# VHH binders against Serine/threonine-protein phosphatase CPPED1 (CPPED1): the designs that were tried, part 3

Target 1, 314 residues: Serine/threonine-protein phosphatase CPPED1 (CPPED1), of Homo sapiens (Human) (q9brf8)
Amino acid sequence: MSAAEAGGVFHRARGRTLAAFPAEKESEWKGPFYFILGADPQFGLIKAWSTGDCDNGGDEWEQEIRLTEQAVQAINKLNPKPKFFVLCGDLIHAMPGKPWRTEQTEDLKRVLRAVDRAIPLVLVSGNHDIGNTPTAETVEEFCRTWGDDYFSFWVGGVLFLVLNSQFYENPSKCPSLKQAQDQWLDEQLSIARQRHCQHAIVFQHIPLFLESIDEDDDYYFNLSKSTRKKLADKFIHAGVKVVFSGHYHRNAGGTYQNLDMVVSSAIGCQLGRDPHGLRVVVVTAEKIVHRYYSLDELSEKGIEDDLMDLIKKK
Below, E stands for the ipSAE of ESMFold2; O stands for the ipSAE of OpenDDE; V2 stands for 0.75 times the mean of E and O plus 0.25 times the DockQ between their complexes.

## First folded at step 1 (VHH)

Design b03 (framework vhh_7nfr_2)
Fold by ESMFold2-Fast, scan of step 1:
Structure b03 (fold): chain B 314 residues (1-314), chain A 120 residues (1-120)
Amino acid sequence: as target 1 above (314 residues)
Amino acid sequence: QVQLQESGGGLVQPGGSLRLSCAASGFTFSNYAMSWVRQAPGEGREWVSSISYSGRSTYYADSVKGRFTIARDNVKNTLYLLMDSLKSDDTAVYYCAKGPYRWSYTFDYWGQGTQVTVSS
């Protein structure tokens, strides 16, 4: 089979692509369609946050298991099925080499195996998955466990780019890997322009910004001003419409020129006023429309008719 | 009432060393990430270093990496910045800053600052 777990429905990105979406079938506009975006299930963080063991991996994560299982159940019940389910990083809380990492990883794998086989998983690395300062070893560990840390795939004429944002935050221990992603990204953005993609959409864990491009550096929740401006300009020139991120555990974002920055709140631990939830993202020929749903709302009521009507306009 | 009080600044010659301290009170110090931020005359604030609530994780700006060491004593409720190989460019008021959450390296409270001057 393709790059999947033995006997399982879980597929991994390999060779900088996702076999679930063959380019030959996906290069032409076939929308409208939708996908589901979650962020920061981060098994272990609720306990670490509440009891003070934030950097030691978190010794309890039953609540995150239940929340993520609820998310999976809600997604599996959707009709029509979403094209994919993307998780925008911080899959588990325990950083590389920390206690509870193996147990958190195995529990998340178990929960994610319950996702409907018809709904591919798209996994984005976060700082807790690879380390605040990634190394060749931590990147390799992630790639063995979850699949490639950066890759692209096409769905119905739309280009999706998954980036390892830790290389933008601190590449000091792996400069060659950062350079490789930069070269690859430039190639993908060139392909987007040459093939006249309907839209290009980026997934990365760390937001470019939380409210505006000119905001002060947070030194944790946003990329540095010089880095975010350089990256945003690359995206705008290539026709990227939106960047989706997690990391902030709150809904946030803004617009710079014609590029939207969308920060989606967490499936797991919340730090703001948002409920645990998922973002429904509808892709039409003209625009990308999205809305954050609590897990309870999505489980009980599904997707609201105004969004579903956009999908039915095929 | 959250209070952060810096000390240990002063005049030092290039290549010298200083140890800054920040005495924290009014909150459970051991439950919050802490940071050092500096401001040179006529410049904006520049982040220098951060330390996790437990002290297990430390982060440094490229300009100070290898020269400065951030540390904390959770029993004494004190944050430290050990500054070696000081340069004229390190001249600034140094502020102790508290994050709003256990793993947040953003800043909701600041100290009064302590002046560091590197010159002959």
Scores: ipSAE 0.000, ipTM 0.167, lowest interface PAE 15.2, mean pLDDT 88

Design b05 (framework vhh_7nfr_2)
Fold by ESMFold2-Fast, scan of step 1:
Structure b05 (fold): chain B 314 residues (1-314), chain A 125 residues (1-125)
Amino acid sequence: as target 1 above (314 residues)
Amino acid sequence: QVQLQESGGGLVQPGGSLRLSCAASGFTFSDYYMSWVRQAPGEGREWVSSISSSGSTIYYADSVKGRFTIARDNVKNTLYLLMDSLKSDDTAVYYCAKVTYSYTSGRTYYYFDYWGQGTQVTVSS
């Protein structure tokens, strides 16, 4: 473990936890704090999308490199430093076994090495990282490269859960792995209830919904109605306040009962009218406040005073 | 700026026919797959048909196979859906969509990045 950690350039989740946040130091409320959320850097998608054929993986991703470098530089300049930087899946575009995957992966690793070592990386798997229909082999490849595909960690009394949403989309090739995540999730939600966490927050690549819980199945951008209702009810019962996702390459979301679904637009390829950007998420004892920033806005002006004032205690 | 504009919808009796058109602008139409997707009142979106950039590869949903024909005119930048033997269950808003696709693990995924405003088709006696 020590040798592998010494060779690591960023914090990787292992054993279903994140060592950067030791539970013994993080179980008690000691906020407020904030973190940065990005989604879908997806090196290769801009070129692939422009060709009308997403299977080619793209043979160019220089724009995604520049955008992600700008994101990292903006984050590194923030004062106080964010508690962590989470990437909500689709790290690269080329699916398992496809051309350009290795090159896209190595370029993203190089860019992410520039993140300040005091700011842990939290990496969420997306469909392009593991496959639309994951297998034991594609999951194992992701875990070797980036760390565990699902895990939990605590920050200042807040429980964070990272889920592999591809098991909810299509578990047909790995039903035992899906069942293992389901059992683990039920245990984590039980812990959240027992410990009376200040908040519980979920990160997963595929949104539960894009606008409302009762919306129609999109067959790609949202989880099926039966699946999202089952998950939402579990989250609500356990006191989960918000789910953050990517996948849609547009800002979206809504509220179901007291659960917020927040879909964050992409660092990389945009499919709507949003700028390339990052979401700033402020966690206070009473509420979770967030705002999407274009990369240019965050680079030039930093975080607006109304959000920063929340971090200064009320 | 991508624009897709549907036309040709209306009210028709069961067993009737309609021809839908979609005028495309703001992109190189001949480079992209195009698709028709419909949404019935109170229902989810249902993919209907897709056509490759050249027109050589065509796919249909089982519900419309043998009754609907998708076609395109790359000179006029227009997508068509010819609808024969219309049923009450075909009542829906029909959307023209620009398609990006992915083929993995023996399955084709269609991603719709731009949508038209839709055209209403009502099949009623």
Scores: ipSAE 0.000, ipTM 0.226, lowest interface PAE 15.3, mean pLDDT 87

Design b06 (framework vhh_7nfr_2; at its last look DockQ between E and O 0.11; V2 from the best seeds 0.00; counts 0 for: pae E 17.1 > 2, placed apart)
Fold by OpenDDE, look of step 2:
Structure b06 (fold): chain B 314 residues (1-314), chain A 118 residues (1-118)
Amino acid sequence: as target 1 above (314 residues)
Amino acid sequence: QVQLQESGGGLVQPGGSLRLSCAASGFTFSSYWMSWVRQAPGEGREWVSSIKQSGSEKYYADSVKGRFTIARDNVKNTLYLLMDSLKSDDTAVYYCARLYWGRSFDYWGQGTQVTVSS
C-alpha cells in the first residue's frame, strides 16, 4: 500500500477483515452511531442506458463524476461524522475486459479520495465489478483493486458482513470460490450467534428480493427463490436484522419474518423516479433506522433532527 | 398498450427446425432490447436469447448456443427465433419479452407451445 493509501480512506479489506476497525476495539457496544450507504455510482451507465446499450461500457461518465462528487461533499459536511461510507457495488459500469474500465476506475478513485480521512470506505462488489459470471481472475482483479470481495468487520458491537452476491447468482466458473465464501459465512454467522452481538448487518449487491420473499424470479434484479430463501433463513437464524443492497437503481425492500431487505437507489443512473441519493443508517442498541436522502437534501439540510436525536441519545 | 404476440410453435421431431415470431405493438419496438424466454412443464422460466435494438448484439443461453438464432425486423416490429437441431429438452412454452434491464423483462406475450417429440 502506498504511503498515500495508508493515510487515506482506502482501507482495503485483507484477510477477510477491515483494518480500519480493529475487532479488539469494536466488539463491544459503545453507543448509537450512524453510517452512510451509497449504491451504484456505476460510472458510464447513464450514457449507456440513454443509448440502449446496457451491456457495454459507456464512453462518457462526467455526470456520474459530478453526482459522486456531490455525494462526497455532502458526506464530508455531516456532523458528527459517519462511522463509515459503504458503497454497495457496481462501482463502475465497464465489466471486466470491457473498454474504459481503467479510466472509470481511476476517476472513481480520484473522486473517492476526497472523502474525509476519518470516514473509512467499505466497498462491496457488484456484477459490473466482477462480471455476471465471475472467474478467479476477475475476482482477483477486484481484490487487487479494491480489497477482499467478502469480509467482516466490527463497529461498536455490531458485526458487519460484506458478501459477494455474484457467487449466489452465477458461480459456474468459480465454484470453489463460492464454496469458500459459504464456509466463511457459516463461520461468521456462528460467531454472531455465540457472541451475542448487538446487531448483525449484511451488505451485498444483488437483493435477496425486491418486495417479497415469494416474488417471482426477476433473472437480474433479485436472487432466485431457492437461493434467497436459503440465505434469508441462515441470516434469520443467526440474528441478522437487515440486509442492504443496491443493483436495482430504485428504492425497494420488504420484510421476511424479522429480516429487513433494504434496496437503496443509486448515486448514479436512476431507472425509476427516485432522486440521486444516499441512505443514512442509524444504529441504536434497540433498532436500526434508515432513510434515503437526495443528494440535494443531504447537502442543503443534512440529517433530519429525529434521526440526529437517536444518535445523540445514549 | 404494449402487446406481444408469439406464433410459429408446434410439434416437431427431434433434429427438426421451427421459426418463432413475435409481433410487437403499442411501443417503439426499435428502441428496446428484446428477448425469448421459455418455460418447460413443471420447470421455472429460462432465459433463451436477447437481441440489441439494432440487432448488432445477440446473446444466448448455453443450452441453445449454436442451435438457435435470434433476429428482428424493426420495420415490421417483429422478433424471430430460428430453432435448429431441436431436442426433447427444448419442449416448452416460448415467450417473447421486452427487456427492461439486463435480463429483466417488463412485458410478456402469451407464449407459443413448442413440442419436440418422436
Scores: ipSAE 0.032, ipTM 0.371, lowest interface PAE 4.8, mean pLDDT 92
Fold by ESMFold2, look of step 2:
Structure b06 (fold): chain B 314 residues (1-314), chain A 118 residues (1-118)
Amino acid sequence: as target 1 above (314 residues)
Amino acid sequence: QVQLQESGGGLVQPGGSLRLSCAASGFTFSSYWMSWVRQAPGEGREWVSSIKQSGSEKYYADSVKGRFTIARDNVKNTLYLLMDSLKSDDTAVYYCARLYWGRSFDYWGQGTQVTVSS
């Protein structure tokens, strides 16, 4: 159809917004609806992990290609269609300046072009996409390739915030960029609070925490105690219900003062016992309900009846 | 500087057991994931096991699952690998490794030889 052809697959976020969902058309409650969350396709990691050299990227990613194609095929079969498909960071494995990065990027773009054009993509930056210590140059590269690293958009009266969580982990080579996100985020949270939106939801690659707000810092898989507490308190004050993340390559999460931290396992390389999979997230007027599915399970059996009933009940 | 020193290797009969230790110094041990990696003669390095900084989560390669146990003592700054039901395929130099940026192993010990032979 001409509408899908005009918008293409990649609705690159620009100007801190996403044109696929114009605010004037999405500002009022129009649920229930659902979306699909995936994380960490990370083309190259399976080979790099198997060899023990995760810094230099892998020279092989055919397994990640097959898994991500399977994910796209599973999503394309869903009826009714999800409102969007969000990839929660680590799109590819090779960090800025590392070998194979261009080839991994080209292959991921090719695979994602097969997503049904009626299902907009939402792309979240991860540490492998931006670098562990981002710079203005690495952020510009990401934004040129995939769109803005942080932005917001509305769907059916729900505010979605996409954050560059690497600014909270290590802003040492880009402090002005972190400051810009901080200012923008405070403004967005203030607007969300003033408007009393139906729900507010955050996507960021690095989880606030894996199990509890009081857990030990692990200096890679979670944000530091002081940082996670400050962010969580800001989110709670603004009425944010849930944060969705990847990064851990395992399912995890917990609750802090009615804020849910949901860590979703990987499409690509698994570091635990979870199957390769996707998360179905259903948004009703009253609540946000989510469930992780293996790629096989979703392809073969679709969405379970209890979730489908929520999607179909206004 | 960061130092990792493995010990406890040796010659063992098939079906036997060994306990490897890795003494860590020069960094805050309790703040890092730690791993065991092995290298058989003429082969590349193979990941064996990893453990979260608190010790609450442990991960194993399929080739050793159910036979090996990783553990850590954050008071003594020591990483352990408890090896049971050893097989000839387990013969290798075993290295203690620290996880660093990008999920890579940035510091390696000198290794300890494990030889499983009848």
Scores: ipSAE 0.000, ipTM 0.169, lowest interface PAE 17.1, mean pLDDT 87
Fold by ESMFold2-Fast, scan of step 1:
Structure b06 (fold): chain B 314 residues (1-314), chain A 118 residues (1-118)
Amino acid sequence: as target 1 above (314 residues)
Amino acid sequence: QVQLQESGGGLVQPGGSLRLSCAASGFTFSSYWMSWVRQAPGEGREWVSSIKQSGSEKYYADSVKGRFTIARDNVKNTLYLLMDSLKSDDTAVYYCARLYWGRSFDYWGQGTQVTVSS
C-alpha cells in the first residue's frame, strides 16, 4: 500500500529511486558514514540444503527466523545508527510458484518490521526472489512485494546502484526488461562520471567473480566471463569502487584493476566455513572499508573502534 | 578420484547401538557439508542427517532426532553416525553422501547395511 510505503518500514524503492534519501539533500559529501550489509537470509534453505532437496521450497525455516531476528536486534543497538541496512538478495528460498513462498515472505516481512524506522531498508533481488530465469510476471511480483528490482539513490555525495543480476545470468524470457536495465545503468554510470560523485557503489546478488576476473565460469555462483568483464569495464570506466554481492553463502572476492568485488556470506544457510553474519561498510572521503562480523560478535561487542573511528574523522 | 567408504553396519537388537564410519578420499573433506541418507527395503531414500564443514551445525530428520548423533573428524577425513536406541524402523542401507550446490548429493558411498531385529 502507498500509505505503508510513505511512512513504512521497508522504504520501498519506486520510480527507480529511494524516497528515504531525497536526491536534492544528498548530492554533496557530508562526511563519513556507515551502513550494514546482509545477504541470503533465504528462509527455507537450511532445511532444503541439509536434506539435499533445494528445489522443493523448504518447509521449515525457524532457524533462519531466529538468525535474522538476531541480525535486526544487533543492528538496532548500534550507535550511531547505520545510514541503511541492505539485503543483497535471496530474501526467501522458495522460487516463484513454489510451495511455502507466501509463508516465507510473510515471516520475513514480520521480522523486517522490527528494524528501527530510522534505518531505511535497501532490498536487492536474488535468483530465489525472481527465478533463475526471470519473467515479466516474476519481476512484477517482486516489485509489488518489495519494491523496484533496480534503482539508484544518493547518500552524502555517494551514488548507490542496485542491479537485478538475474538479467545478466539468463534474460532469455524477458530480453526487453534486460535491455531496459542496461540502458538505465548506462545513464546512471554517465551521471556518476559527470557529477564527480565521491564514490559509486554497486549492489547485486550474483558476484562478478569469486576470486579473480579471469577465473573459470562456475555456471551458478559467478557471472559468465564475457558478462563479468563487460560489467567490470563499465564500472571501472565510470569510477565504481566496489561491487557488493551475496549468492555464494561464503565470504569471497578480489580486486580487478581499481574495482573491488566483495562477496558476503549469509545471514541464513552457510555453505562455507564462515559464521552467520553481517558486513559493516564504512564510507570515507578517500576509501571504503568493510569487515564481516558474526551475528554473535556484532550482538555482543558491536563494531570495533578502528572502524568507528573512521566515521569521526573530518 | 572422489571415494566414500562406509563401515560399521551389522545386525543389532532393538534398543541397541551402532557407530557408522565413512572414510573420505580424493577431495578436501573439510571443505564440504556431509550427510547420511538411508534406504529401507522397498522404500525410497530418506535423508537422516547433515553436518557443516566445521562440525558446528548439525541437522537431523525428525525420525532420528534425539537418538542419532552425526560427527566428523577433519584430520582423519572421516564422517560418523552414532546410532542409539535403535528401532526396527531404522533397518536400512546407510549411505554416506557429499553435499554439493546445484547437484544436491553429488557423490555417494556403496552403503552399509543396518538390520535391527531380535
Scores: ipSAE 0.300, ipTM 0.698, lowest interface PAE 3.8, mean pLDDT 91
ESMFold2 (binder alone), look of step 2: mean pLDDT 87; pTM 0.884

Design b07 (framework vhh_7nfr_2)
Fold by ESMFold2-Fast, scan of step 1:
Structure b07 (fold): chain B 314 residues (1-314), chain A 120 residues (1-120)
Amino acid sequence: as target 1 above (314 residues)
Amino acid sequence: QVQLQESGGGLVQPGGSLRLSCAASGFTFSSYSMSWVRQAPGEGREWVSSISRSSSYIYYADSVKGRFTIARDNVKNTLYLLMDSLKSDDTAVYYCAKAYGRPWYGMDVWGQGTQVTVSS
């Protein structure tokens, strides 16, 4: 028995599913409920960004530790407890093979151990976690460290899909892995249609778009126009209502037909004017309602009553 | 408002040279790091080179190191890529990107690019 098989720090996704949410207990509507979404803790980026040298892995990340600890403490104080805490990629800054990657990883694991055991962690891969151009080796490293790079799980009648968006960005070094995810995704979307899920929700690191489906290719922050349209059409036809992403380090998004694209700003380094924060996502039978909170707002005031009233039974 | 317009591409024989230019408008050019990124047909985006706001820090991909030179003119709001000893593997559309404080991550590409074809 290896150390990884003996039980990791987290409820790791394995076999393309998450054991914390057994499908046989979760496939029927049992809402409303809510979950917390964070993105881009990205230990090391604040230092790398400040020096103008992002090829180094960032040799200081104490501020990201403090911010992520504040996030965990805020989440742990919420009542009722959220169903899960999802991190939408770029867990650490150091790319595969770069300096400080191991130290950043161990520090993030230490911080995440403080999350209440009743709140499962859902981990999404970002480009810094797997590489801008993923390989079989970088994907395998991620899966050993954090769990499966793509998987599905059910909560209270809602299907959640976690995708490795790096296969959509640049699959040139791992075309067979990209093809495997595409086939798996088509199967999951078919299941969503056949089982009449209450909602289907997608998590992936790279946004489909930042403002509009027809926007120009950014070549970094959004998926290419041809790719985003193919994915959006698949999601719409399967009844997916929302895609949540990080990557942009700013709050952004828009709507294409009945599909919402929601981009959440970072726990760690900010690239725009948003505060360090978390997104509260409320799932009701009729709709998905969300709001971005600064870490200070969530720590001091908790979730606003208008959102909590959607969750509370009268 | 932010616009990047690349030029200077063309057909060149192996071992030849080209000078690419990127004219920037709609933002304070001197306040941002700038990068060159390329994309070959059927491939993903590949970072080529970056230059900091003051030219104090310059970086190159290993594949182009010693052959390419990045430069900027903050008075003219123009980024340059001087390409020497060109190889067939350098064939790609070349884009300039606004990189904020980071050389090859978080890059915004606003131009249509300029095609470089290295063949005999």
Scores: ipSAE 0.000, ipTM 0.158, lowest interface PAE 14.5, mean pLDDT 86

Design b08 (framework vhh_7nfr_2)
Fold by ESMFold2-Fast, scan of step 1:
Structure b08 (fold): chain B 314 residues (1-314), chain A 124 residues (1-124)
Amino acid sequence: as target 1 above (314 residues)
Amino acid sequence: QVQLQESGGGLVQPGGSLRLSCAASGFTFSYYAMSWVRQAPGEGREWVSSISGSGGYTYYADSVKGRFTIARDNVKNTLYLLMDSLKSDDTAVYYCAKHRGYSYGTYPKYFDYWGQGTQVTVSS
């Protein structure tokens, strides 16, 4: 049993690692396996969106509580259990220093305490968690509350990288922190290449792109063209197969060379026509297969046999 | 079009109680946070309390914590301030204020509409 399982409300990343997955046992291929990905529970956004004022902290989030509780209950019922549950940022709506932030945070902690302790939580920072323009103080607050903002871990021969994408969006108030992540990332990508990992997978809140690497800058939902191309080329060179993101509150994505960009829709507020949901991600030796499920589908029927059959060893 | 009308003010002895009401119209009341703000003679505006649109969350100024309770009735479109253990320092005109969007909760820029005010006087 890991130290994180013994002492934490959930499995927090510390020292740029996740103790729930000991490296000495996880560096060799021992798949297939699957994990669950959610994004943007973002307690407070449904009301803020409905009033047309998304700059407020969102003073109502009962629906987001119920949706996230439904997600946790669905995940807890899965058999076999997923290897982990990752939340791809925007955990709460109220930005640092805003009203309702403390209450939203405590409610989300309460809901997440109900996740089966055998299923580690992997938490990714979003712009609402850390600020559109992060500072040393907002980063430190996130790390105290939720764990490290960027880190790596291994599961069954697969390298997972969690990145703070706000440093790529606007590092103007914390350039030294951005530089530290850049150096760390280059080291992790070098390790992936040298160790011939089965797959390398990236989680970050802001998508590289929504449809195409050459698409125009949105100035909010995608990273700038210069930044996304630089990151995508680094990922491809290191053998990264897929980047998973939230932020857009719609299912989207595309492929650039052999790199998939997968944008997952929200547990909370929807900005498109997708249902509130979770993404099931199956990792085999040859491929990564994923499917978005509404919360109702996953709660009522679980994972479909075509995906579950991929997990069964032949 | 938006209207906020306070009532329930008056004269009360120290240690007494009053209940203020604010009748709201012209907007979807349950969607907006509401606040009470007071102004004592010769002083600036002092934020007293805020309540979320659902009523699930409340905030109080340190000067009134444990003595005042903010509440709302979203069916009747009415905001309340229940004031117990009143002190001479609570003497002020009390204003009902609608939040435009709730960003910090105590600064005037967060309020887009104000009532006319109701006078509360605490005196022996």
Scores: ipSAE 0.000, ipTM 0.125, lowest interface PAE 18.9, mean pLDDT 86

Design b09 (framework vhh_7nfr_2)
Fold by ESMFold2-Fast, scan of step 1:
Structure b09 (fold): chain B 314 residues (1-314), chain A 120 residues (1-120)
Amino acid sequence: as target 1 above (314 residues)
Amino acid sequence: QVQLQESGGGLVQPGGSLRLSCAASGFTFDDYAMSWVRQAPGEGREWVSSISWNSGSIYYADSVKGRFTIARDNVKNTLYLLMDSLKSDDTAVYYCAKDYYESWGYFDLWGQGTQVTVSS
């Protein structure tokens, strides 16, 4: 088993769960509460993007460090504290085996050590973290560094599922690992039904879709039509309300039946017109309400009263 | 409908040459940067080359510099990849990709791909 990193500790998922949220205390509704979601800090991408070659590891990432430090500082100042901070994949830009990967990883670890220890980190793998075609080696490297690539945890009667979406994109080098996740997911969705969870929420790096379930395959930013429909149907039948993703570096999403697909823009490199930012997600007994904030908005003004008032109605 | 269609792949011996074409339809071709991306059997996608809307900026992956040439014909709405001195490592499905209007290297439309096999 992996020990804590020298010079810092993280709330790493192990054994397919998070010890920060003991199940015996978290199985019953104890909301409302909120959490913060960020995506794609992706140290190195701004420089790699500027060169027109996004497969290179990017040899500069000082801007991503500053942006992620601003995000951490904004989160630490929130009152009441969020229940957790989830990073929805592409933690660093350099893919396995690429230049600057180790340096980007150590810098991100340093920045994340500044997160208040009372706020657990929930880390989701992205394609740049484990490769577009993951292997047993790249998955094991991720798990040693950041924690399990897929796991579940409970907060206040709500089930959260973290999935490794790269197994849906291309499992050809690790079919047994993909099969293990599939079996585990079916078990978790069965538990969601049996325990009558207040809500079930999914985090994965690659969106099911960007606008609609029937949209054409992008071959990069969305899961294939056959895969997204199979997953969406499984989620709907189990009572999953929302899937949160990154990957697209723009805010996007839509609704399929009663399932919301929410794509959050990046802390790091932006590809659309959205500012660098974080998503605030409020969970009430009746609904899940969320809003994207620029880093400046959240740093200067905090969370708007209409969202915070939902938390005060316990 | 908005689409990209590749052609020109095939089997070739090491040291040989191939010319790939990509026919674009359903969008204003000369408003967008275009790219070639390849995927070897069992591997992830690897960016190969990009060309700006007016051919004023051209970029190549280090693995193909000096051997491949990207070109476009905005009158014919066609993207090309001229591949010389082919190596076994070049064996892959080659995809034509449309870059997002204001961004390089991020693709919002892909073709179906054309297979290139370099083997004796």
Scores: ipSAE 0.000, ipTM 0.151, lowest interface PAE 18.6, mean pLDDT 87

